# VH-VL binders against q9umr5: the designs that were tried, part 396

Target 1, 268 residues: q9umr5
Amino acid sequence: SYKPVIVVHGLFDSSYSFRHLLEYINETHPGTVVTVLDLFDGRESLRPLWEQVQGFREAVVPIMAKAPQGVHLICYSQGGLVCRALLSVMDDHNVDSFISLSSPQMGQYGDTDYLKWLFPTSMRSNLYRICYSPWGQEFSICNYWHDPHHDDLYLNASSFLALINGERDHPNATVWRKNFLRVGHLVLIGGPDDGVITPWQSSFFGFYDANETVLEMEEQLVYLRDSFGLKTLLARGAIVRCPMAGISHTAWHSNRTLYETCIEPWLS
Short names: E, the ipSAE of ESMFold2; O, the ipSAE of OpenDDE; V2, 0.75 times the mean of E and O plus 0.25 times the DockQ between their complexes.

## First folded at step 19 (VH-VL)

Design xg3 (framework fv_acimtamig; at its last fold request DockQ between E and O 0.86; V2 from the best seeds 0.87)
Fold by ESMFold2, fold request of step 20:
Structure xg3 (fold): chain C 268 residues (1-268), chain A 123 residues (1-123), chain B 106 residues (1-106)
Amino acid sequence: as target 1 above (268 residues)
Amino acid sequence: QVQLVQSGAEVKKPGESLKVSCKASGYTFTSYYMHWVRQAPGQGLEWMGIINPSGDDTDYAQKFQGRVTMTRDTSTSTVYMELSSLRSEDTAVYYCARVGVPFSDYDWGFDYWGQGTLVTVSS
Amino acid sequence: SYVLTQPSSVSVAPGQTATISCGGHNIGDKDVHWYQQRPGQSPVLVIYEDSNRPSGIPERFSGSNSGNTATLTISGTQAMDEADYYCQVWDSRDYVFGGGTKLTVL
């Protein structure tokens, strides 16, 4: 009687990364069909996010078709942005719980080891010169790079995040909002000790203003204008916030207490 | 500059346990998974398992499941590998190894290796 | 349980091209890494993801991977290239190494 669960991995990951999460689900919800999508693994996770969305869309269609009662999504880090785009572009999705596991939903502005590895001569203050170019937008990290000090460049150059947030006008905005609002629950998970997502409140649709002061979800323009449905979803009682301290970025899917507290209740 | 410095050679008897340390320097210890690989005399390389030092989660090769344990001490940037119920075929050089990509348990190839620790198991 | 097969040895004259094979079922669908191990030393990654060289590895080292065979090629072989060479893949939940090939430069 448990709905199927679809798992979407993050940057530089594969399905192997979720081995402990699979064990937790099997223990607490035996018989649940869990599919960890083994697409865009490792280096391929740097491909443009719209390319990844198309590939993941093709993989989830048959799973959703065989489960008319609905499915759940568990989407980790970069994968949470892929999943949110899926909810917008799929007219026929039947997702009940969308579980966003430490995902940079309002973007990333961190001087992380990822940034140092990919752009070793750059730092967060100058990465906009690369990311807000056509060449830079061919890398997934740049698709959700959000420099609060160059917001006009972000709004103009972003090929992904500004569109799925409804921060730039586009012809699909109304239908994407309608599709997103068909989700049963949006479960937001993250915490202050993540160490990668910057600010960590991006996992809860918070983000920096121009002074690097964190504005929470309800203070964001995208919420206030309800540009893709957050205000409607919150008013419906469909947004669940589950913050947890003491969990590093790579431990969200391998912490039993986090699973039991924030994930398990939503895997009906 | 990344360095992995291992503890010194050991001689053990069958039935005992070994414990090898690997001290990391030159990078953010909690940003990178650590692996263990061994090499018996005249034999090839054999993967033993992986540990995430930021979360202390582990996964072990099936051959060693039940007798290998990997732990870490973040205050000293050190990973430990313990192998119990030793047999003569556990005589090997034990290596710690790391990939070059942060926050990833994916197979990128092992760019960084410790100097190796010879453990001899004999009666 | 995935198996990689390498020849036990390969001999080459100085200045000639050495080839070392690594056989595996559908290995062309996997990322293949190659390590050089000189006597008394730790392994050194010389090729990653089939055909890429880490920085500091000479251009005479190259790799390919298709079908059931991956190949390490060393052109202009030098005496310092005399070593053991291992291929490696990841399969399921296991990192799998080939048995190793001893390269002798005569």
Scores: ipSAE 0.833, ipTM 0.909, lowest interface PAE 0.9, mean pLDDT 94
Fold by OpenDDE, fold request of step 20:
Structure xg3 (fold): chain C 268 residues (1-268), chain A 123 residues (1-123), chain B 106 residues (1-106)
Amino acid sequence: as target 1 above (268 residues)
Amino acid sequence: QVQLVQSGAEVKKPGESLKVSCKASGYTFTSYYMHWVRQAPGQGLEWMGIINPSGDDTDYAQKFQGRVTMTRDTSTSTVYMELSSLRSEDTAVYYCARVGVPFSDYDWGFDYWGQGTLVTVSS
Amino acid sequence: SYVLTQPSSVSVAPGQTATISCGGHNIGDKDVHWYQQRPGQSPVLVIYEDSNRPSGIPERFSGSNSGNTATLTISGTQAMDEADYYCQVWDSRDYVFGGGTKLTVL
């Protein structure tokens, strides 16, 4: 039988957002128990990511317990960060494949209509004033805001991304790394035509330097220092990169070709 | 200013197809989902379906499955709704309506509506 | 299928408070939106997510949702408020509208 699949949604999503993904999985892997976690839907997806991590943890623990052979995680957009944190704090997870579906794994720094909706008077160049405040960190969007021009503020004020990345020292860094390394495979999916994830390479742990030049995963300090296990995973052959062009942000979970190419191979 | 401008009224015969257009302006067209809702004369509102910002994903009400097709053209910022095999009961005002939050098919309400397009189906 | 029930009509004198109900099974667990439709015009969102007013909607419009009933309240009702009002929810891949309520300002 197929291992259970757990789906974690992104910003402003619900289980409805994954209706096609469910259809594809049922069609290609009949009998698969797929659970789309319907937590923190809609506006509630703006709540702090650590709160979301706790909520999702409570939901996945029973599922994992019933599946000693292991489970697969499909985590979309913001959900990819939630899942990475989840796997970092859980010392007993049994995740075989962690599929990060167009997630800003190294953070977000772009002007999107999300920001215009949330912060109508702010641009990405000024958002650090809000996001790196205690008030700003109460919003999920700010928990992975990564301003390359204000690295000191990011490192000191980011209450989520900087911690799970091991970019700021904390007492749990070693344990979190150990826990995350329990994953069988890390499948990274994203593409240049996403239109939301900025830069799109963030889905592959690439990101801007101080001059807004995009550096790849292997050039990042978190990789070089193996702060949360990326270097170790790569050395084990456990990282899969699946870039695809022509896919917009809201189509990653509904595109059949993307599913067959980047998701389906890891559900067996 | 957000505006949704729809095509003009149409008269159709049973068995024919209608195609209504909705041209959007005043916002980023490729960031918002669009719905179609119709209203028969003297009746209430009826949801027909939803289309995502790129046009690659649609979901239709069960009542219209197999008969309705929604598309969009990003180059012209226009959404289309086609309904085939028309019947007299398809006589209605058809509305395009925008979702209130970008990049989301969650139920946020419809914050902007087109002016409506009357389609009359008669022999 | 999920069903929303509204009264067919409500009448109110100018300056008085109008109340329009929307009944649905456990509707309190859903987000309810309200639309105003004046004669010959398109619907206008007046309340979203139970109790929030969009920009430009007068403060006299308010909403609540609990149990099996959502309520649209219009305080200090004016002649311009005469219209049809529809409640709307999402359920099982369907966007459901109430039957509509005709509000008459006497």
Scores: ipSAE 0.927, ipTM 0.959, lowest interface PAE 0.5, mean pLDDT 97
ESMFold2, look of step 19: ipSAE 0.813; ipTM 0.898
ESMFold2 (binder alone), look of step 19: mean pLDDT 92; pTM 0.937
OpenDDE, look of step 19: ipSAE 0.889; ipTM 0.943
ESMFold2, fold request of step 20: ipSAE 0.831, 0.784; ipTM 0.908, 0.890
ESMFold2 (binder alone), fold request of step 20: mean pLDDT 92, 91, 92; pTM 0.933, 0.930, 0.933
OpenDDE, fold request of step 20: ipSAE 0.926, 0.926; ipTM 0.959, 0.959

Design xg4 (framework fv_acimtamig; at its last look DockQ between E and O 0.83; V2 from the best seeds 0.00; counts 0 for: pae E 2.02 > 2)
Fold by ESMFold2, look of step 19:
Structure xg4 (fold): chain C 268 residues (1-268), chain A 123 residues (1-123), chain B 106 residues (1-106)
Amino acid sequence: as target 1 above (268 residues)
Amino acid sequence: QVQLVQSGAEVKKPGESLKVSCKASGYTFTSYYMHWVRQAPGQGLEWMGIINPSGDDTDYAQKFQGRVTMTRDTSTSTVYMELSSLRSEDTAVYYCARVGVPFSDYPWGFDYWGQGTLVTVSS
Amino acid sequence: SYVLTQPSSVSVAPGQTATISCGGHNIGDKDVHWYQQRPGQSPVLVIYEDSNRPSGIPERFSGSNSGNTATLTISGTQAMDEADYYCQVWDSRDYVFGGGTKLTVL
């Protein structure tokens, strides 16, 4: 008998996006209860991430309650940030494997087709002015916009990422860290050919310094200060890194080799 | 400017296969899902399937399952649709059509269409 | 096996308002897209997500969707609006088009 699997989609997605992943799980782990959460679909995925976290929390509570031996999370792209916040705010979660599929865990910085579609050319050169405003923080993509050249604006204005990273003081920081650390395994998946997550190492908690040089997870201040538990998890042997080249952003959940290599082993 | 340019008209016999190409330009090919839709003469539109051009991810309408194959070549920004075991009823104009939002198979609507490829199946 | 029903044809006088219906069970719970197809041409998206106009579509095109009926409305109808119009939804794994409505401006 396998633990139930909960799937959380990304920006502009719906549960339909995971049809091949569901087939893979059914073939390798027959009888597994898989729930793809059908919330904040399409345009609704632009709602503030805290609003999405609240909605997804309410959806996962009954699933976790019915599975006292635990559940697994598979969380894609923006959904990986939703899931990390869930692990922090839920003092009663029973997640064993948190599987992060090419998620911008340290944030996003770079001109992508999402930005080209969302914003006029004239606005894209100054995205930090838009995203680090009260109006910009009402949109999910700005909740994890992380401009390495405007760190003071990020730390002051981020309503989501700076908080779940423990980069700004808040009354729940100790409790959130404790809750996050109850996860059994953190499985980080991503790769250099993703084409959307920028830098792609954000999926492994790497990110740019002020010179746009990528620092790995172990060089990040949030790791060194252990602000939300990454250093503790790594020391415990609970972080699994599974990079794979040759996979574009929309193909992570529809590549069988990726599934067999990086996901299947963690679906106990 | 977004443009979808399809291969030219074909005449086929029953039992043969057809293969229509759709070359994309004016946007990042791998960022947008592509659909195929056909239209028999004097008839309405009929969805055939979807392909993610950044991989081999496809999904086909039940009516065509087992007869249709969609592929892509990222080096030429081209998608292909192959329909086998042709019948006279497969006489139609075949369109490629783009999903309107990048990186999304959500049903935003088809914002750009190819010019269409007339395929005539006659004995 | 979701079904969309459209009238086969609609006739309006120039300058009057044309209304094209698209019937479906609980269609008000779905996003409805509308396409215009002039003779010998590819379809063109004129309304998406019930009521939104793509750039370049005249303001006289509008849409609504509630209950079991979605509606495409063309106010101030012009001769250039003569075309076939198709509604479309996505239902689970089904991308479904209506049968089409031929709009004639007399």
Scores: ipSAE 0.620, ipTM 0.834, lowest interface PAE 2.0, mean pLDDT 92
Fold by OpenDDE, look of step 19:
Structure xg4 (fold): chain C 268 residues (1-268), chain A 123 residues (1-123), chain B 106 residues (1-106)
Amino acid sequence: as target 1 above (268 residues)
Amino acid sequence: QVQLVQSGAEVKKPGESLKVSCKASGYTFTSYYMHWVRQAPGQGLEWMGIINPSGDDTDYAQKFQGRVTMTRDTSTSTVYMELSSLRSEDTAVYYCARVGVPFSDYPWGFDYWGQGTLVTVSS
Amino acid sequence: SYVLTQPSSVSVAPGQTATISCGGHNIGDKDVHWYQQRPGQSPVLVIYEDSNRPSGIPERFSGSNSGNTATLTISGTQAMDEADYYCQVWDSRDYVFGGGTKLTVL
């Protein structure tokens, strides 16, 4: 039998966003129990990510308990960060495949219509003034805002991304790393035509340096220091990178070719 | 300012197809979902379907399944709605309407509407 | 299918408060949107997510939603507020509109 699949949505989404994914899984892996977690939908997805992590944790614990053979996680966009944090704080998770679907795993730094909608008249170059304030960190988007030109502010003010990355020292860093390393496979999905994740390489743990040159995962300090286990996962062949061009941000969960190429192989 | 400009009125016969266009301006076309809603004369609003920003994902009301097709052209910032096998009951004003939040198919309100396109179906 | 019930018509004198109801089973658990449609014009969003006003909508428009009834309230009603008003919700992959209420300003 197939392992249960748990799906976590992104910013301003709901379970409705995954209607095609459900169809594809049901068609190709009949009998699979798929649970799309309908938590923090719509505007509620702006709540602090740690609050979301706690809510999703409460939802997945019973599912995992009923599936001793393990489960798969499919986590879209902002949901990918929620899931990564979830796997970091849970010392007893049984996740086989963690599929990160176009997620800003290394953070976000771009002028998107999300930003324009939430913070009118603000540009990415000035958002640090908002996001790295105490009240800014009460919004999920700011929890993974990563300004390469204000690294000191990021490291000191980021209450989420900097912590799960192990970029800022904290007492749980070692335990979180250990927990995250329980994952069987980390499947990273994204592409150059996404249009929202900025840079798009963030879905593969790439990101800007101080000159806004995009560096790959292997060039990142979090990798070099193995702060949360990326280097270890790569070394044991547990990281899968699946880039795909021609897919916009709102199509990652509905594209059949993408599903067959990047998602389906890891559902067992 | 956001504007949705639709094609002109049409007269059709039963069995024919209609195709209404909706040209968008004043915002990033590829960031917002678009809906189609119709209104028969003297009647209320009826939802027809939704299309995502890239145009490769649609969802139609059950009533129109198999008969409606929504598409969009990024190069011209235009959304299209085609309805086939027309009948007299399809006489209505057809509206395009934008979702109020970018990159989201969550059931937000429709914040901007086209001016409407009257399609009359008569033998 | 999910059904929204509105009164067919409501009348109010200028300056008075108009109240339009939208009934639906457990509608309080849904996000309700309201649209205004003047004769010969396209609908205009006047309330979103139960009680929020879009930019440009006068403060005299307000909304509430609880139990089985959502309510659109127009305080200090003006002649220009004469229109049809529709409530809207999402249910089971369907966007459902109420039947509409004709508001007449006497």
Scores: ipSAE 0.901, ipTM 0.947, lowest interface PAE 0.6, mean pLDDT 96
ESMFold2 (binder alone), look of step 19: mean pLDDT 92; pTM 0.934

Design xg5 (framework fv_acimtamig; at its last fold request DockQ between E and O 0.86; V2 from the best seeds 0.88)
Fold by ESMFold2, fold request of step 20:
Structure xg5 (fold): chain C 268 residues (1-268), chain A 123 residues (1-123), chain B 106 residues (1-106)
Amino acid sequence: as target 1 above (268 residues)
Amino acid sequence: QVQLVQSGAEVKKPGESLKVSCKASGYTFTSYYMHWVRQAPGQGLEWMGIINPGGDDTDYAQKFQGRVTMTRDTSTSTVYMELSSLRSEDTAVYYCARVGVPFSDYPWGFDYWGQGTLVTVSS
Amino acid sequence: SYVLTQPSSVSVAPGQTATISCGGHNIGDKDVHWYQQRPGQSPVLVIYEDSNRPSGIPERFSGSNSGNTATLTISGTQAMDEADYYCQVWDSRTYVFGGGTKLTVL
């Protein structure tokens, strides 16, 4: 009798990436219907995030319709941003647990091997020139690039993150907040040894100020203004923070202790 | 420049184990999954499995499940493949191979290959 | 288990076009990768994802994939192209290789 689980993958992933997570769920919650959505796989994960949100929305509608008592989302890395946008744009979602598995919820500012692969001559200090252009915003990694030293450019150019965070005025902001607040629980997972999410506190809605000092979630303007519902969720006891050290970016979905501690309790 | 350098040729008897090393250089070792592929003399290529050097998790082809173990040592940027209970049909050249995309176990093509390690199993 | 079928050999004259097939049920729904292996050497990726050339692979190498057949094409074939060629797909949580095709340049 467990609620169905929907899994949304990250950059350059496919359903294969979750083979160990599926095994863990089958062992602890036998009979659970788990769907790992095989959309925007591999190279297609670079498509604009709004395009991915639309495609994933179409796929989750029939799953949610067949489960009127609710579903759970497990959303990894870039996939956590897709899922948060889904919760905002769907006025009819029935998500109980939204499990955000090491996702760059407040953005990314890291000199990662992803950046080196996609933009081999760029560094985090100059990537804003590419990402904060219309051409750059056609790549998913630029949709959540957040340069703390070029905040005016970020606020003007971001086609995705600044909008779903309520950092730029938008006519849909009130509706998106209302829809997001229908989630039962927001489960935030991440840790200091991730090695990709920069700062790693982005997985907990923390981020750099202009001096690269990390401000935690409760110090963020989007929290203080409750722009998309974080303050409201925290006040009703709906936010769960589950940090874990010693886990690298590709190991979050293949570590049994992490699963048992941070994921399993929320798969009712 | 990406380079994968494997350990030297081995001669083994049936029932023994082999262990081949693959030392990586020219890139961030923990950012890329590593694969193992073998080739029997005069025959084609056969995938054996994958290891995540960032997380030490593995997945093995069903044919080798229970006989193969892949490990890594991040301090030396080296992966190892061990095959136990050897038979004469395990005589092959063993290759390590890497995909071109970081942090991904998606089924890309293999952009980089080690030089190969010949293992001969005879009684 | 998924099977890829390649001809065992193909012969062409220098300067002619070589065509190497890789047959599989609904292979057009899969990404196909191609490798060249010269005697005593490691394989080299020459085509990835059906039709794309890695950096450093000559323009005379091309690929296509539809229906039940993927094809590697080498135009203006040279003596240095004499090698074994393997196709590769992913199916059911495993990589599958074709049996290989020996290309001879007469």
Scores: ipSAE 0.855, ipTM 0.920, lowest interface PAE 0.8, mean pLDDT 95
Fold by OpenDDE, fold request of step 20:
Structure xg5 (fold): chain C 268 residues (1-268), chain A 123 residues (1-123), chain B 106 residues (1-106)
Amino acid sequence: as target 1 above (268 residues)
Amino acid sequence: QVQLVQSGAEVKKPGESLKVSCKASGYTFTSYYMHWVRQAPGQGLEWMGIINPGGDDTDYAQKFQGRVTMTRDTSTSTVYMELSSLRSEDTAVYYCARVGVPFSDYPWGFDYWGQGTLVTVSS
Amino acid sequence: SYVLTQPSSVSVAPGQTATISCGGHNIGDKDVHWYQQRPGQSPVLVIYEDSNRPSGIPERFSGSNSGNTATLTISGTQAMDEADYYCQVWDSRTYVFGGGTKLTVL
């Protein structure tokens, strides 16, 4: 039988967003138990990511316990960060494939309509004033805001991304790394036509330097220092990169070709 | 100033197809889902379906599945709704309506509506 | 199928408070949106997610939702508030509208 699949949604989403994905899995892997977690839906997805991690943990623990052979995680957009954190804090998870579906794994720094909707008077250039405040860090989007021009503020004020990345020292860094390395495969999915994830390479742990030049995963300090296990995962062949062009942000969970190419191979 | 401007009224015969357009302006067209809702004369509102910002994902009400097709053209910022095999019961004002939150198909309110397009189906 | 029930009509004198109900099974667990439609015009969102007002909607419009009933309240009703009002919810992958309530300002 196929391993159970757990799906975690992104910002302003719900289980409804994955109706096609569910259909595709049922068609190609009949009998698969797919659980799309309806937690922190809609506006509630703005809650702090650590709160979300705790809620999702409570939901996935029973599922994992009933699946001794392991489970697969499909985590979309903001959900990808939630899942990475989840795998970092769980010392007994049994995740075979962690599929990060167009997630800002290395953070977000872009003028998107998300930003315009949440902070109408702000642009990416001045959002640091809000996001790196205690008040701003109460919003999920600020938990992974990564301003390359204000690195000190990011490192000191980011209550989520900087910690799970091991960019700021904390007492759990070693344990979190060990836990995350329990994953069988890390499948990174994203593409240049996403339109939301900025830069789109963030889905592959690429990101801006101080001059807004995009550097690859292997050029990132978190990789070079192996702060949360990326270098180790890559070395053992556990990282899969699946870029795809022509996919907009709201189509990653509904495009059949994307599913067949980047998701389906890792559900067996 | 968000605006949704729809195509003009049409008269159709049973068995024909209608295609209504909705041109959007005043916001980023590729950031918002679009709904179609119709209203028969003297009746209430009826949801027809939704299309994602990229136009490559749709979901239709069960009643219209097999007859309705929603598309969008990003180059012209226009959404289309086509309904085939028309019946007299399809006589209605058809509305496009924007989802209130970007990049989301969560059941948010419809914050902006087109002016409506009257389609009359008569033999 | 999920059904929303509204009164067919409500009448109020100018300055009075109008209350329009929207009944549905456990509707309190859903997000309810309200639309105003004046004669010959398109619907306008007046309340979203039970009790929130969009920009430009007067403060006299308010909403609540609990149990089996959502309520749209218009305080200090004016002649311009005369319209049809529709409640809306999402259920089972479809959007459901109430039958609409005609508000008459006497």
Scores: ipSAE 0.927, ipTM 0.959, lowest interface PAE 0.5, mean pLDDT 97
ESMFold2, look of step 19: ipSAE 0.849; ipTM 0.918
ESMFold2 (binder alone), look of step 19: mean pLDDT 91; pTM 0.925
OpenDDE, look of step 19: ipSAE 0.911; ipTM 0.951
ESMFold2, fold request of step 20: ipSAE 0.849, 0.844; ipTM 0.918, 0.916
ESMFold2 (binder alone), fold request of step 20: mean pLDDT 91, 92, 92; pTM 0.931, 0.929, 0.931
OpenDDE, fold request of step 20: ipSAE 0.926, 0.927; ipTM 0.959, 0.959

